# Designs tried in a protein design chat: VH-VL binders against Flagellar assembly factor FliW (fliW). Part 11

Target 1, 154 residues: Flagellar assembly factor FliW (fliW), of Carboxydothermus hydrogenoformans (q3adg3)
Amino acid sequence: MFILRLFSPAFGEIEADESQIFSFPEGLPGFSHLKKFLLIRHRDNSPFFFLIAIDEPEIYFILIEPSRLLADYHVELSCEQQGLLHLSEETPVLSLNIVRIPPEAKEMIINLKAPVVFNLQEKIARQIILDADYPVRYPIPLSKVKEKADAGTK
Key: E = the ipSAE of ESMFold2; O = the ipSAE of OpenDDE; V2 = 0.75 times the mean of E and O plus 0.25 times the DockQ between their complexes.

## First folded at step 1 (VH-VL)

Design z14 (framework fv_zagotenemab)
Fold by ESMFold2-Fast, scan of step 1:
Structure z14 (fold): chain C 154 residues (1-154), chain A 121 residues (1-121), chain B 112 residues (1-112)
Amino acid sequence: as target 1 above (154 residues)
Amino acid sequence: EVQLVQSGAEVKKPGESLKISCKGSGYSFTNYWIEWVRQMPGKGLEWMGEIYPGDSDTKYEKNFKGQVTISADKSISTAYLQWSSLKASDTAMYYCARHSEYWTDYYFDYWGQGTLVTVSS
Amino acid sequence: EIVLTQSPGTLSLSPGERATLSCRSSQSLVYSDSNTYLHWYQQKPGQAPRLLIYGASSRATGIPDRFSGSGSGTDFTLTISRLEPEDFAVYYCQQYYSTPLTFGGGTKVEIK
C-alpha cells in the first residue's frame, strides 16, 4: 500500500494513507492551483479535521464537523451541486466547514454558507455555496468548541 | 482584580438540600467556564463538572450527573452547585475555578477559596 | 477516562534541596495544535489550589523561576530547583486533553 510522507511546518512529519487524499477539481477560493489535499481527523471522536495541501504543505485549513456544534445546521445540495460532486443516493459523504481562529479572538469563526463536501467513494471534494441563508461568519466561543472536541459530545 | 468568592461553610444533615455559590468579579463572567472541583477530607482533587455562564451549557463527570445540579445566573455573575438530598459522602471542600475561552488558555487560572460542606447526623 | 499517576506520593526534603515530581498519563496529552494539555497546581495547607505550570512547561504569571515543568507525550516532571519554606505543599497534575478532566493523586512535598 502507498504511504504518503510529507513535512508540514504546522504539524511536523506526517505519514498518511493514500486513501486520505482528496481531489479538488477547482481547488479552493484563493488556492485554485492546489488540487490535492490530505484530510486528517484531529483525533478519534474529534469534530476537527485538518486539510493539508499535498503540493504546498505549509498551506492548511482547519475544518469542523458542524453537526457536533450546531444541531439545527443542515447541508442541502441542489441537483446541480450533487452532480458536480458525483453524488448518488448511496454515496457516503462527509460535510465539513472551514473555520478561522483569529489570534486574539475568544471565538472561532465558522463559514456556514460554504461547506466543503467530500465524496468518500470517489475521493473528490468541493466547497459548495448553499442556497440557504446561512452566515459566512458565525462565531462560536473557543471554550465550547474545545469541550465538544474533547468529549466528542455524549 | 479577578476574584472568585464562594459562599460560607455549611453544616447539614443527610436528606437536606443545599445550594452553594461562586461569584466572579473583575472579569467578563460570560466569557469563562466555571469549574467545580471536590476534595474529600484527606483526599485529592476531583473534577465534578462545568458551566459556561453565557448560555448555561453544562457538562458533568458521570459520577456526579444526577447527584448535583450546576447552574449560573449571569446577571449577578454567580455560579451554583446544588444538592436536592445530601448524603454523608458529600462531606468535602468544594472549589470553583475558571478557565478562558481562548483555545491556548484552557487551564484553571483562578480559584475560589472553597466552601466546606459537612454532612453528619 | 485518562488516568494520571503521580509519584512519589510523598517527598521528604529540606529547604534548599531540589524536588523532582513525576506525572504519568495513560495516553498522550499532545493536541494536534501542538499544545500539551497538562498543567500543575500547588495546594498549600488550608488553601485553594494555585496554577503553577500550564502546557507542561509554561510558568503561570507570578510563579518564581525555581519552578519548571518538562516532559512530553505521557511522561511529565515538575521540578523545584531550590525548595523554599513556602514550597512545602501538595502538587497536582491535571489533564485538559479530554473530558472528564482528571487530576493526579498528588505528591506531598513535606519538610524533613
Scores: ipSAE 0.006, ipTM 0.494, lowest interface PAE 12.4, mean pLDDT 83

Design z15 (framework fv_zagotenemab)
Fold by ESMFold2-Fast, scan of step 1:
Structure z15 (fold): chain C 154 residues (1-154), chain A 121 residues (1-121), chain B 112 residues (1-112)
Amino acid sequence: as target 1 above (154 residues)
Amino acid sequence: EVQLVQSGAEVKKPGESLKISCKGSGYSFTSYWIEWVRQMPGKGLEWMGEIDPSDSYTKYEKNFKGQVTISADKSISTAYLQWSSLKASDTAMYYCARVYDSGEWYSFDYWGQGTLVTVSS
Amino acid sequence: EIVLTQSPGTLSLSPGERATLSCRSSQSLVYSDENTYLHWYQQKPGQAPRLLIYKVSNRDSGIPDRFSGSGSGTDFTLTISRLEPEDFAVYYCQQYGSSPLTFGGGTKVEIK
């Protein structure tokens, strides 16, 4: 089995397999030259993910799984957007949102308008601007994020 | 003055129910989460769970889920820890502590004085 | 589950000596915001614990400067530069970055 090993200044040595590598055909805004990213979950049952550029590991994004924290948040894609992501009715999909955590943060800022949608079967992902009227800057206290991450079975 | 004041010591028999309290004063009670920690005689600290008093959202450490119930009444700034049926193994000192809801540190900055629970036949 | 291992379990010293306490985590404690939520608490006999150091190296209000914290990744240290009589206590490290929240087993600093 293939084991990818890279060094991230922020996270140290990382071991991952090729199934965690995603292609970004358009990259991300400001980073169009970066087409391959490693997606790792921060810890076991955490809502947090790190998206680390394979070719420049000092570049990374923090993503959150919004469905575990915001029950009324729904990602609905147009037919054109589904086509760009090669989605069919049965395709396994993961939708995450980029967060910004400023220095000395008491809250994180979530971009609910533009989720990053992952096709888990074909290993491609894109940031999609939704038609729905979601805020670009949605603040949430860091303490609540920590606790809701552990919400489990009844 | 910020204080967390816990209810007094309890001596119980196995199978009895018990509810102990932790009352906050000197601060905005709903702006802080309440943490519960167990310390068995001569042993270290074990985190049990926590509650957000603003909406009563609770989270438990897996070994305590189903064994205790954490609740809060924000109208009187009080959090509770409850057992439906005590066991001898529940003999311990129980502490409450607070964590700032919007804080970046997530540390237990103030602690209650503790409630000693003794369960013996 | 992140396990915090404190060593030594007991440290026997005299007043005026330097105390160095270790806390090692089974995994890196860097949270998504790149902060490390590793805290130290002091517990004297018959008393509740009190916050001593938060986020690795920051002293809580009123804590004397003889107490200092350091470390990164998985290895953390609490140092008491010159022990005073009131410093003989049990010290616990705690992480709040990964659920469940965990405490170390404690290091007892006792009089030699």
Scores: ipSAE 0.000, ipTM 0.487, lowest interface PAE 14.3, mean pLDDT 83

Design z16 (framework fv_zagotenemab)
Fold by ESMFold2-Fast, scan of step 1:
Structure z16 (fold): chain C 154 residues (1-154), chain A 120 residues (1-120), chain B 112 residues (1-112)
Amino acid sequence: as target 1 above (154 residues)
Amino acid sequence: EVQLVQSGAEVKKPGESLKISCKGSGYSFTSYWIEWVRQMPGKGLEWMGEIYPGDSDTKYEKNFKGQVTISADKSISTAYLQWSSLKASDTAMYYCARLRYSGLWTFDYWGQGTLVTVSS
Amino acid sequence: EIVLTQSPGTLSLSPGERATLSCRSSQSLVHSDYNTYLHWYQQKPGQAPRLLIYGASSRATGIPDRFSGSGSGTDFTLTISRLEPEDFAVYYCQQYDSSPLTFGGGTKVEIK
């Protein structure tokens, strides 16, 4: 059984199943040199995920499952974008959005324009710029986010 | 100091409309959910619904959805609970309360209550 | 919907006595973050409710030491070690472990 072990300054020593590792063929904007990321859910049934760069574990992103907070948000991919992600009608897919939480924040900022779409079968992911007119900076007050634990949002 | 001040008692007839208010002061009104709780005469507390004044997002307990409307005007730090057509069964004390994120989602401050009496 | 059952419905006691109030949940209040979202409120006659205890056992700001909360899972207790005249009131437990938020039916602590 293959178990990845890495040290993250933010999370300490991490042991992860290789099934949680995703390839990013283009990396992420500003981090094109980072091609492999570990995806971990903050807690069972939490809308929050952490995406940690395997080659540089000090680099990580906080992602949120937007459908849990925004009922009207829909990720619609073009045929070209579906092809880039190797998606078919039967492919299990997870769509998350990167959030930024400034150091003294009362709000988190969600990038609704550019979700990160994960092909759960082939373990590849890409940040996709949607054709829909969604904002790049969508603020949600932290006091509005009803996680049942405030530790999950700090 | 944090305060929630509610509008005064109302006496109404069945079929009439009513809008009661809850004004917050001493804190950032747009940064906290406002909760509405009903207490029928001699009975316990019932959660009705809530609003986040910063964007007017609302949630209702299923038995109150469609019976009442919750709204807020952030320019005057006031939340509202409204009926289009009152029933005798709406006779109750209505409380607003602030939901505190830190400290495990508690109702840390309450309004003094608005007594609504609906009779023919 | 989680149902909270409070017992007894009424406690008739004298000042100086110990009060023990029960709150039982229809489901275990187990959360993945290890916190217990079970709170207690006090309502004096003619007044709005007031937060007493949060997270099953933590006293809210300004609440005297004679009030304490305990319990886990499905069984919770509010204890008033030595009743003062101002403690004669109705006490409600409340959960926010599962939506919708629910309150217990209340326990009235009245003077004997």
Scores: ipSAE 0.007, ipTM 0.542, lowest interface PAE 8.8, mean pLDDT 85

## First folded at step 5 (VH-VL; framework fv_bexmarilimab)

Design j1 (from b14 with light chain S54R)
Fold by ESMFold2-Fast, scan of step 5:
Structure j1 (fold): chain C 154 residues (1-154), chain A 122 residues (1-122), chain B 108 residues (1-108)
Amino acid sequence: as target 1 above (154 residues)
Amino acid sequence: QVTLKESGPTLVKPTQTLTLTCSFSGFSLSTYGVGIGWIRQPPGKALEWLAHIYWDDDKRYNPALKSRLTISKDTSKNQVVLTMTNMDPVDTATYYCARGYDEFTYYGMDVWGQGTLVTVSS
Amino acid sequence: EIVLTQSPGTLSLSPGERATLSCTASQSVSSSYLHWYQQKPGKAPKLLIYAASRLQSGVPSRFSGSGSGTDYTLTISSLQPEDFATYYCQQYDSSPYTFGQGTKLEIK
């Protein structure tokens, strides 16, 4: 097995397993030239993940597992969207949403309209714009995020 | 070669503050997914986790001791410092620092210092 | 707080025998954050198994781990003299990161 080493200005030296590398066939909006990303879970039973561009490690995104914070949030994919991600009934899938934490903010902003869906078997991922009427900018207090992260195991 | 070593006083009087330093080499605490924890073990007793500090300067404390503990890092010196206030004879223990690494071991602590015995007595 | 209970507290066996040590959590923990350590008298603990079942580099293949949820097991298939030590399980799933009370493996 291959171990990737890269340097990120935000995270320092990163050593990663090849299994954490995902292909983004269309990249992400604004970053269509970036096709390979490293997905790393923030430690513990944290709802947070980091998505770091392999070719430009200064570019990274913070992702959250939204079902741990929002009980009524559900990701439903059309047949066409499932096809684009090579999903079948048996495919292990992870759905995360990009968050933004502005400077001096007491809240984080979650994009609930466009989750990033990961096919964990084939290592491909895409940001999917849902048909459901979810907001692109959904604020959550940081205090509530800490509360949910600490209470999320039962 | 990755190494960690604890340093600090071996004898502390009741009510004093204990300051321990963990000096390490062979890695940087700015490396993504790296954390350093402090664990203690009273003579003949089980291991007890005290505190952790991570690459992003996030800090976690054992709630039972949180009011007494402060953890900090100096990445340029490759050091992590733990302070514990209001020491009591029951705090007599061997104190360890250890490295946890999310990407390799899911924070299993793969490298430990040798430990330093801190005795609290008058 | 998650409490880890190890059993038995002491296990007396002879070299060549199989040892089975258990660790039970008071609530479900992710197997990715359940780890096993070996400690010999006067020494720091040594990581043996991480993420419930993954063998740490340099650890002999006679050691293995299994389990999920609340029930975890460490097995040593054929005890060697150097294996007589105290073994601790640890969870890193939620703070505070707790250890079991230990199982002492002693020579019969």
Scores: ipSAE 0.000, ipTM 0.501, lowest interface PAE 16.1, mean pLDDT 85

Design j2 (from b14 with light chain A51Y S54K)
Fold by ESMFold2-Fast, scan of step 5:
Structure j2 (fold): chain C 154 residues (1-154), chain A 122 residues (1-122), chain B 108 residues (1-108)
Amino acid sequence: as target 1 above (154 residues)
Amino acid sequence: QVTLKESGPTLVKPTQTLTLTCSFSGFSLSTYGVGIGWIRQPPGKALEWLAHIYWDDDKRYNPALKSRLTISKDTSKNQVVLTMTNMDPVDTATYYCARGYDEFTYYGMDVWGQGTLVTVSS
Amino acid sequence: EIVLTQSPGTLSLSPGERATLSCTASQSVSSSYLHWYQQKPGKAPKLLIYYASKLQSGVPSRFSGSGSGTDYTLTISSLQPEDFATYYCQQYDSSPYTFGQGTKLEIK
């Protein structure tokens, strides 16, 4: 393992090991030139994650683990999509969704149509457009998110 | 090569309805995250956003003009149509369409049509 | 609606000089959704900077953007003749999407 030191304007100095670094072969919309991202959980057992671009650390995304908040949300990938992510039935996988939290907002908006799927073994991730007709803009009260986040502690 | 082009009448009488078409090539409005916006600019004045339509048919309107605006798309024809009712001389402006993106794509309106000047007079 | 106020309204400078253009929002805006456009007379606007600080492909390195919250700045380090144009900031954070009134860069 090695220790990566990164300075993010939003998060200050960050130390991370290689297990937190993911390759994005296609990048993300608007940032196709950014191929490596650091994934950090907001705090232990929090539903929130931060995805920070290694080469341009001022760029970051806020992600949420939707299964923790929405029991009926399921990410089902086609065979082609599983192939692109090198997934088998034994592969540890993490599926997160990009959220938008406007300043002063009472609600956050979750992109349920296009999760970001992480292959935890091979360290490859992609944003996948699901065949299921999930909404692109799913609002959820921040109070509900806070309640569920707090329930994740002992 | 991505291009957008506005078309429609250049002269409109007060109280009439304006219909403008944005025709585009080099991308599809079925592409995830993509949208088309309409922006206008009166002579010598600032840009004013009118409406957006996105790949998933989500529509957004400027509240100041919402009762007068309708935006629709025809994905098979690569066209977006804006309709504005009850035209007034103060609506005289150059009307632009531009490729926009949804709120999960941190990108600006990167390609614009050339604009079409619409004059409202008797 | 979020109002964007640009200052100065007109900036008269000579080639080679540094230009600093300000954009102030009436309420906090995420820098991810603040963009800058350049418009030359008779032409459509062109995207210059997105995400408050990221240069659009093909934009010269003399252009830079910065800022967060309510205060944003566009800087041109050494003006070239082709840079004399009107510059608009735009927020994409909240509907209605709004533009500033513009800053006109004119030759002294």
Scores: ipSAE 0.386, ipTM 0.817, lowest interface PAE 3.4, mean pLDDT 89

Design j3 (from b14 with heavy chain F104W, light chain S54R; at its last look DockQ between E and O 0.56; V2 from the best seeds 0.00; counts 0 for: pae E 2.8 > 2)
Fold by ESMFold2-Fast, scan of step 5:
Structure j3 (fold): chain C 154 residues (1-154), chain A 122 residues (1-122), chain B 108 residues (1-108)
Amino acid sequence: as target 1 above (154 residues)
Amino acid sequence: QVTLKESGPTLVKPTQTLTLTCSFSGFSLSTYGVGIGWIRQPPGKALEWLAHIYWDDDKRYNPALKSRLTISKDTSKNQVVLTMTNMDPVDTATYYCARGYDEWTYYGMDVWGQGTLVTVSS
Amino acid sequence: EIVLTQSPGTLSLSPGERATLSCTASQSVSSSYLHWYQQKPGKAPKLLIYAASRLQSGVPSRFSGSGSGTDYTLTISSLQPEDFATYYCQQYDSSPYTFGQGTKLEIK
């Protein structure tokens, strides 16, 4: 339909469908002025996603699909939080968590307390602080992340 | 609106324990992502980070000084307390507290107290 | 620990000139966690630039930051008298959080 082209210093030339653009009414911590992001899955079977700011493509976040790595992780939203995201029982939703991969680290740190929840129908997303007592700094060995990614591909 | 202020003794003898209090207003340390750090600066020298405490009670210490440092928060009083044991003349410095943020908030330390000069001498 | 080295140690310039201050890290630092502070004699540091390039609210537009990896730069496009101060870079990427030794900007 509509093809978006943008240049990212980290990713080079990117061609994406306008349908992959999400509105972030509150932006993200430290970047409240950035209201539109492009969501790209690293590979078809990868648990990783990149969230790239449309207006400033040098700004990007690495997100992971936590349910593929952590069977006991469940995102439960309050009625107020569901309202902010325009969610109903029938709404297709994607929940991802921001990760940090420090240089030369052997483990990845996942923020399980504050997932980024995407309304796939209305193209709105928000970082939600969960009421559940999940850790803000959950470490996972990079070797185990690679195992899960490889298993998903085969 | 947002303010931080350090308080505590200005003179400490060698081997004594220093206790400094950071009193703040205009925000809550229970707010997601928020923390308070302690930084010191000896006269004419560079800034040195000492310790941080965050909204979730996560505590981080400079490894060079960790055995001497304790940081805690008192949410009812809007205060953060730093304790440093076995003071030495080389610990003479201006001590600052500052509002910081955890690794999920890409912000610097945006509000600082005025600093309190602590002199260590016999 | 990550060591931050600032250069030059002292920079002597006149009002109206452009200042360029460098900060080099001993290992790669995420630009999201590199910040710049301004400190005037007898005063607390003031946050100037956060996340390498983001201008703090209330800071004049003549200040700008750039860089990635190990090399970062603070630029002041046209020096005003109030800009003569000591500038510190800081990394907040890994504990211990470290500061550079400072660059003193002084009147020529």
Scores: ipSAE 0.567, ipTM 0.840, lowest interface PAE 1.9, mean pLDDT 89
Fold by OpenDDE, look of step 6:
Structure j3 (fold): chain C 154 residues (1-154), chain A 122 residues (1-122), chain B 108 residues (1-108)
Amino acid sequence: as target 1 above (154 residues)
Amino acid sequence: QVTLKESGPTLVKPTQTLTLTCSFSGFSLSTYGVGIGWIRQPPGKALEWLAHIYWDDDKRYNPALKSRLTISKDTSKNQVVLTMTNMDPVDTATYYCARGYDEWTYYGMDVWGQGTLVTVSS
Amino acid sequence: EIVLTQSPGTLSLSPGERATLSCTASQSVSSSYLHWYQQKPGKAPKLLIYAASRLQSGVPSRFSGSGSGTDYTLTISSLQPEDFATYYCQQYDSSPYTFGQGTKLEIK
């Protein structure tokens, strides 16, 4: 089993399993040169994830499971988009959304327009711009989000 | 190959409206995450952020100047326009446009125009 | 608004020396949204460091950035003649996206 060890200023020393490493063939917007990321869950049953750039561990993103917050949010990919991620009906898929939590903010901002979709079988992922009319910037009260996250750790 | 250039009047009278155009090349304002910002700098003073417009037509304004500012884009022409009303001599400054990004990226303003000096005088 | 205070206002050093520039925020700013710019007289600002510590493409390795929360630092390990300029920090965390007042690095 392959074990990755890296240091991230935000997280300290990290030891990761190969199952947590995903390839981003096209990188992420603004970070096209970053091709490999580590995905870790914040805590057990937490809706939050961290996506850490392996080549530049100082760069990381906070992701969230939108289904934990929004009942009517559905990610529908086109055939072309599915092809880019090598998705089939049998492919296990994880869809997460990038969030921004400003310091001392009362709300979290979630990107619903462009989720990050993970092929859990082939360990490839991509940020997909949905055709559906979802907002790029959707505010959610931070108190509600934190409550759900903390409940998962108890 | 990315370039930006500011254009407009270099002399404006008090109470008049300033209209500046940012023309850019080497990229498209239809690209996800891309934006154009305006920054000004009075002679010998610090930089001041004015406004920003993104690919999705989201607009951000400096709260202190919001009532006087309007930003718009023409993606097909690769142009962004800034208007500022009720100009005053205190608004005399070099005005820059620069390429910026949304809050989902960690980049700063990575490419700037050369700037255009706007003098407000009677 | 978030006020960024840079210190010192003016820094006089000789080529080859180490320069340390400070940027202090009135409230906490995410390191992801703290940037540094260099400006020479009569020229537009140039991005040097983004996300507090990331070196912009084409910028010499003698430049580095560090910090978190309210305190950030730009360091030039060995000053070159072309490094004498004014440096600005900027935050993109909260609107308005404010700049520091700048530090002028001049030749001693």
Scores: ipSAE 0.274, ipTM 0.791, lowest interface PAE 2.2, mean pLDDT 92
Fold by ESMFold2, look of step 6:
Structure j3 (fold): chain C 154 residues (1-154), chain A 122 residues (1-122), chain B 108 residues (1-108)
Amino acid sequence: as target 1 above (154 residues)
Amino acid sequence: QVTLKESGPTLVKPTQTLTLTCSFSGFSLSTYGVGIGWIRQPPGKALEWLAHIYWDDDKRYNPALKSRLTISKDTSKNQVVLTMTNMDPVDTATYYCARGYDEWTYYGMDVWGQGTLVTVSS
Amino acid sequence: EIVLTQSPGTLSLSPGERATLSCTASQSVSSSYLHWYQQKPGKAPKLLIYAASRLQSGVPSRFSGSGSGTDYTLTISSLQPEDFATYYCQQYDSSPYTFGQGTKLEIK
């Protein structure tokens, strides 16, 4: 088991194994040079993940697994998008959405238009712009997120 | 090659409405995450953000000026228009338009127009 | 509103020296939304650094940025004659999007 160790200003010392490392062939907007990211779940029952740049660990993104909060949100990839991610019928896939919590906000904002899609077998990922007419700024109260986390853990 | 240019009147009387046009080329305002911002700078003073408009027609205004500002776009003409009502001599400034990005793309305002000086006086 | 305070207001240095410019935010700013611009007299601002530390294409490597939270720094490792200008930090984290008041870097 390979142990990756890096320091992030936001997270301190981080240890992770290779199963948590993903290659981003095109990086992310503003960060096309960052090709490798570490994906960490916030807590066992949390819908939140952190995506941390390995080469510049001060750069990170907060992601959410929308299925825990938004039952009718569906990620449908075009044939071209599936090809870019090397997806076949059997490929295990994880889809997460970037969120922002504006300063002093009581809401988080989810980018439902452009999920980050992970090929869990080949360990590659890309941000995909969906054809469906989802909002780029979907607000949800933090109290609803905490309520679901508490119900799932207690 | 990406360029932006501001156009409009250079002299405006107090209480009149200022209309400025940003004409751009080398990119499309229909591209995901892209926007156009307006920033002004009074002579010898710091920069002040006025408004942004984005590819998805999201519009944001400086709250201190929101009641006086309207921003719109015409993607087919590669133009963004800013109107500012009830001009006052303190609004005398150089007005810039610049390519900006929404909070999901992180690039800063990477290309600016040359600016146009607008003087407000009787 | 997030107020950005730049220090010093004026910095007088000679070519070849190192310049350190400070930008302090009144509340925490995500580094992804902290940017630096250079402005010469009569010209539009020019983006130098975005996301606190990312060098914009075409900007010389003697420019660098660092910081997080409330404290951000722009460093010029060896000043060139063309670097004497006014520098602004800018935040895009919370509306209204604000600029610092500027640091004027002038030849001593």
Scores: ipSAE 0.476, ipTM 0.834, lowest interface PAE 2.8, mean pLDDT 90
ESMFold2 (binder alone), look of step 6: mean pLDDT 91; pTM 0.930

Design j4 (from b14 with heavy chain T105S, light chain S54R)
Fold by ESMFold2-Fast, scan of step 5:
Structure j4 (fold): chain C 154 residues (1-154), chain A 122 residues (1-122), chain B 108 residues (1-108)
Amino acid sequence: as target 1 above (154 residues)
Amino acid sequence: QVTLKESGPTLVKPTQTLTLTCSFSGFSLSTYGVGIGWIRQPPGKALEWLAHIYWDDDKRYNPALKSRLTISKDTSKNQVVLTMTNMDPVDTATYYCARGYDEFSYYGMDVWGQGTLVTVSS
Amino acid sequence: EIVLTQSPGTLSLSPGERATLSCTASQSVSSSYLHWYQQKPGKAPKLLIYAASRLQSGVPSRFSGSGSGTDYTLTISSLQPEDFATYYCQQYDSSPYTFGQGTKLEIK
């Protein structure tokens, strides 16, 4: 069937369409054995996404759509990187960055150096290390994130 | 197969500087997200973290010992070096290096060297 | 620094029994950064459980971890002879990274 039911300790029971499943040929750092992830947007118009490992649902990542927060952030892929993701000029692409939100923190840390790039047509994704000199640990106030999310258009 | 091995002097005199080398194989410290940490354990006591170095040359030190510690890497040789100044008998411990990961991986220190006992005595 | 306190310091049990080991943090720690290690005499520590509840590859299913915030637990459902060792919890959430003082599991 099209409906996937998953229990996540962090999110409870999740009902999602199997079309939201992405293949990660090389997994993610520290999790090379995990090849399938479910991508869920936190809520409509939210910059946040959750990436949940299907085979081990207790493993999840929080991702953010950086273009909605940082106007000057551009993900430019080399020809080799485009090949690894099976990208053509007309391929719909989503680029997200992994974030860390420490307990009781007033800021989050965004990994701008290594976005996770999703090929929405072929349902494959990879974490790509950019050639550009972006920081691995970019702090941003949580208040700014909330402000931008609330001001966004539907 | 991933392996790490510590090397350096087994006996150090008080006030001297200790230099330990961690040699590894089966992975590269140029690999995104990967790092090497140093941990010590005095005889019969608990583990104490000393320092970490990551693929991007980011360095972290235990604040209690920071003035005495220097960590560096030679990616081409697959080596990480820890230097600890002004050694004292209380620094007698088994010193371990271990592969760690940055805060975006949620992974512990998964592979450890066998450890090297360093005795500080006159 | 975040102080991790393990209890009990020593736990005396027989093979086949259930072991429950506790780790309490002086302030809240993300479960994603709470790890458990097993150490046998004369050997390096071995990663047993990472991110509070995830079994490291090759670790038997009798081991399990749980917890959040300040309270974490390691459980061994039916002790085998090779399980008698010292267990350490570790937080990787903030520098300095710290370990508990250890719980020594010994044969009764």
Scores: ipSAE 0.028, ipTM 0.656, lowest interface PAE 5.8, mean pLDDT 87

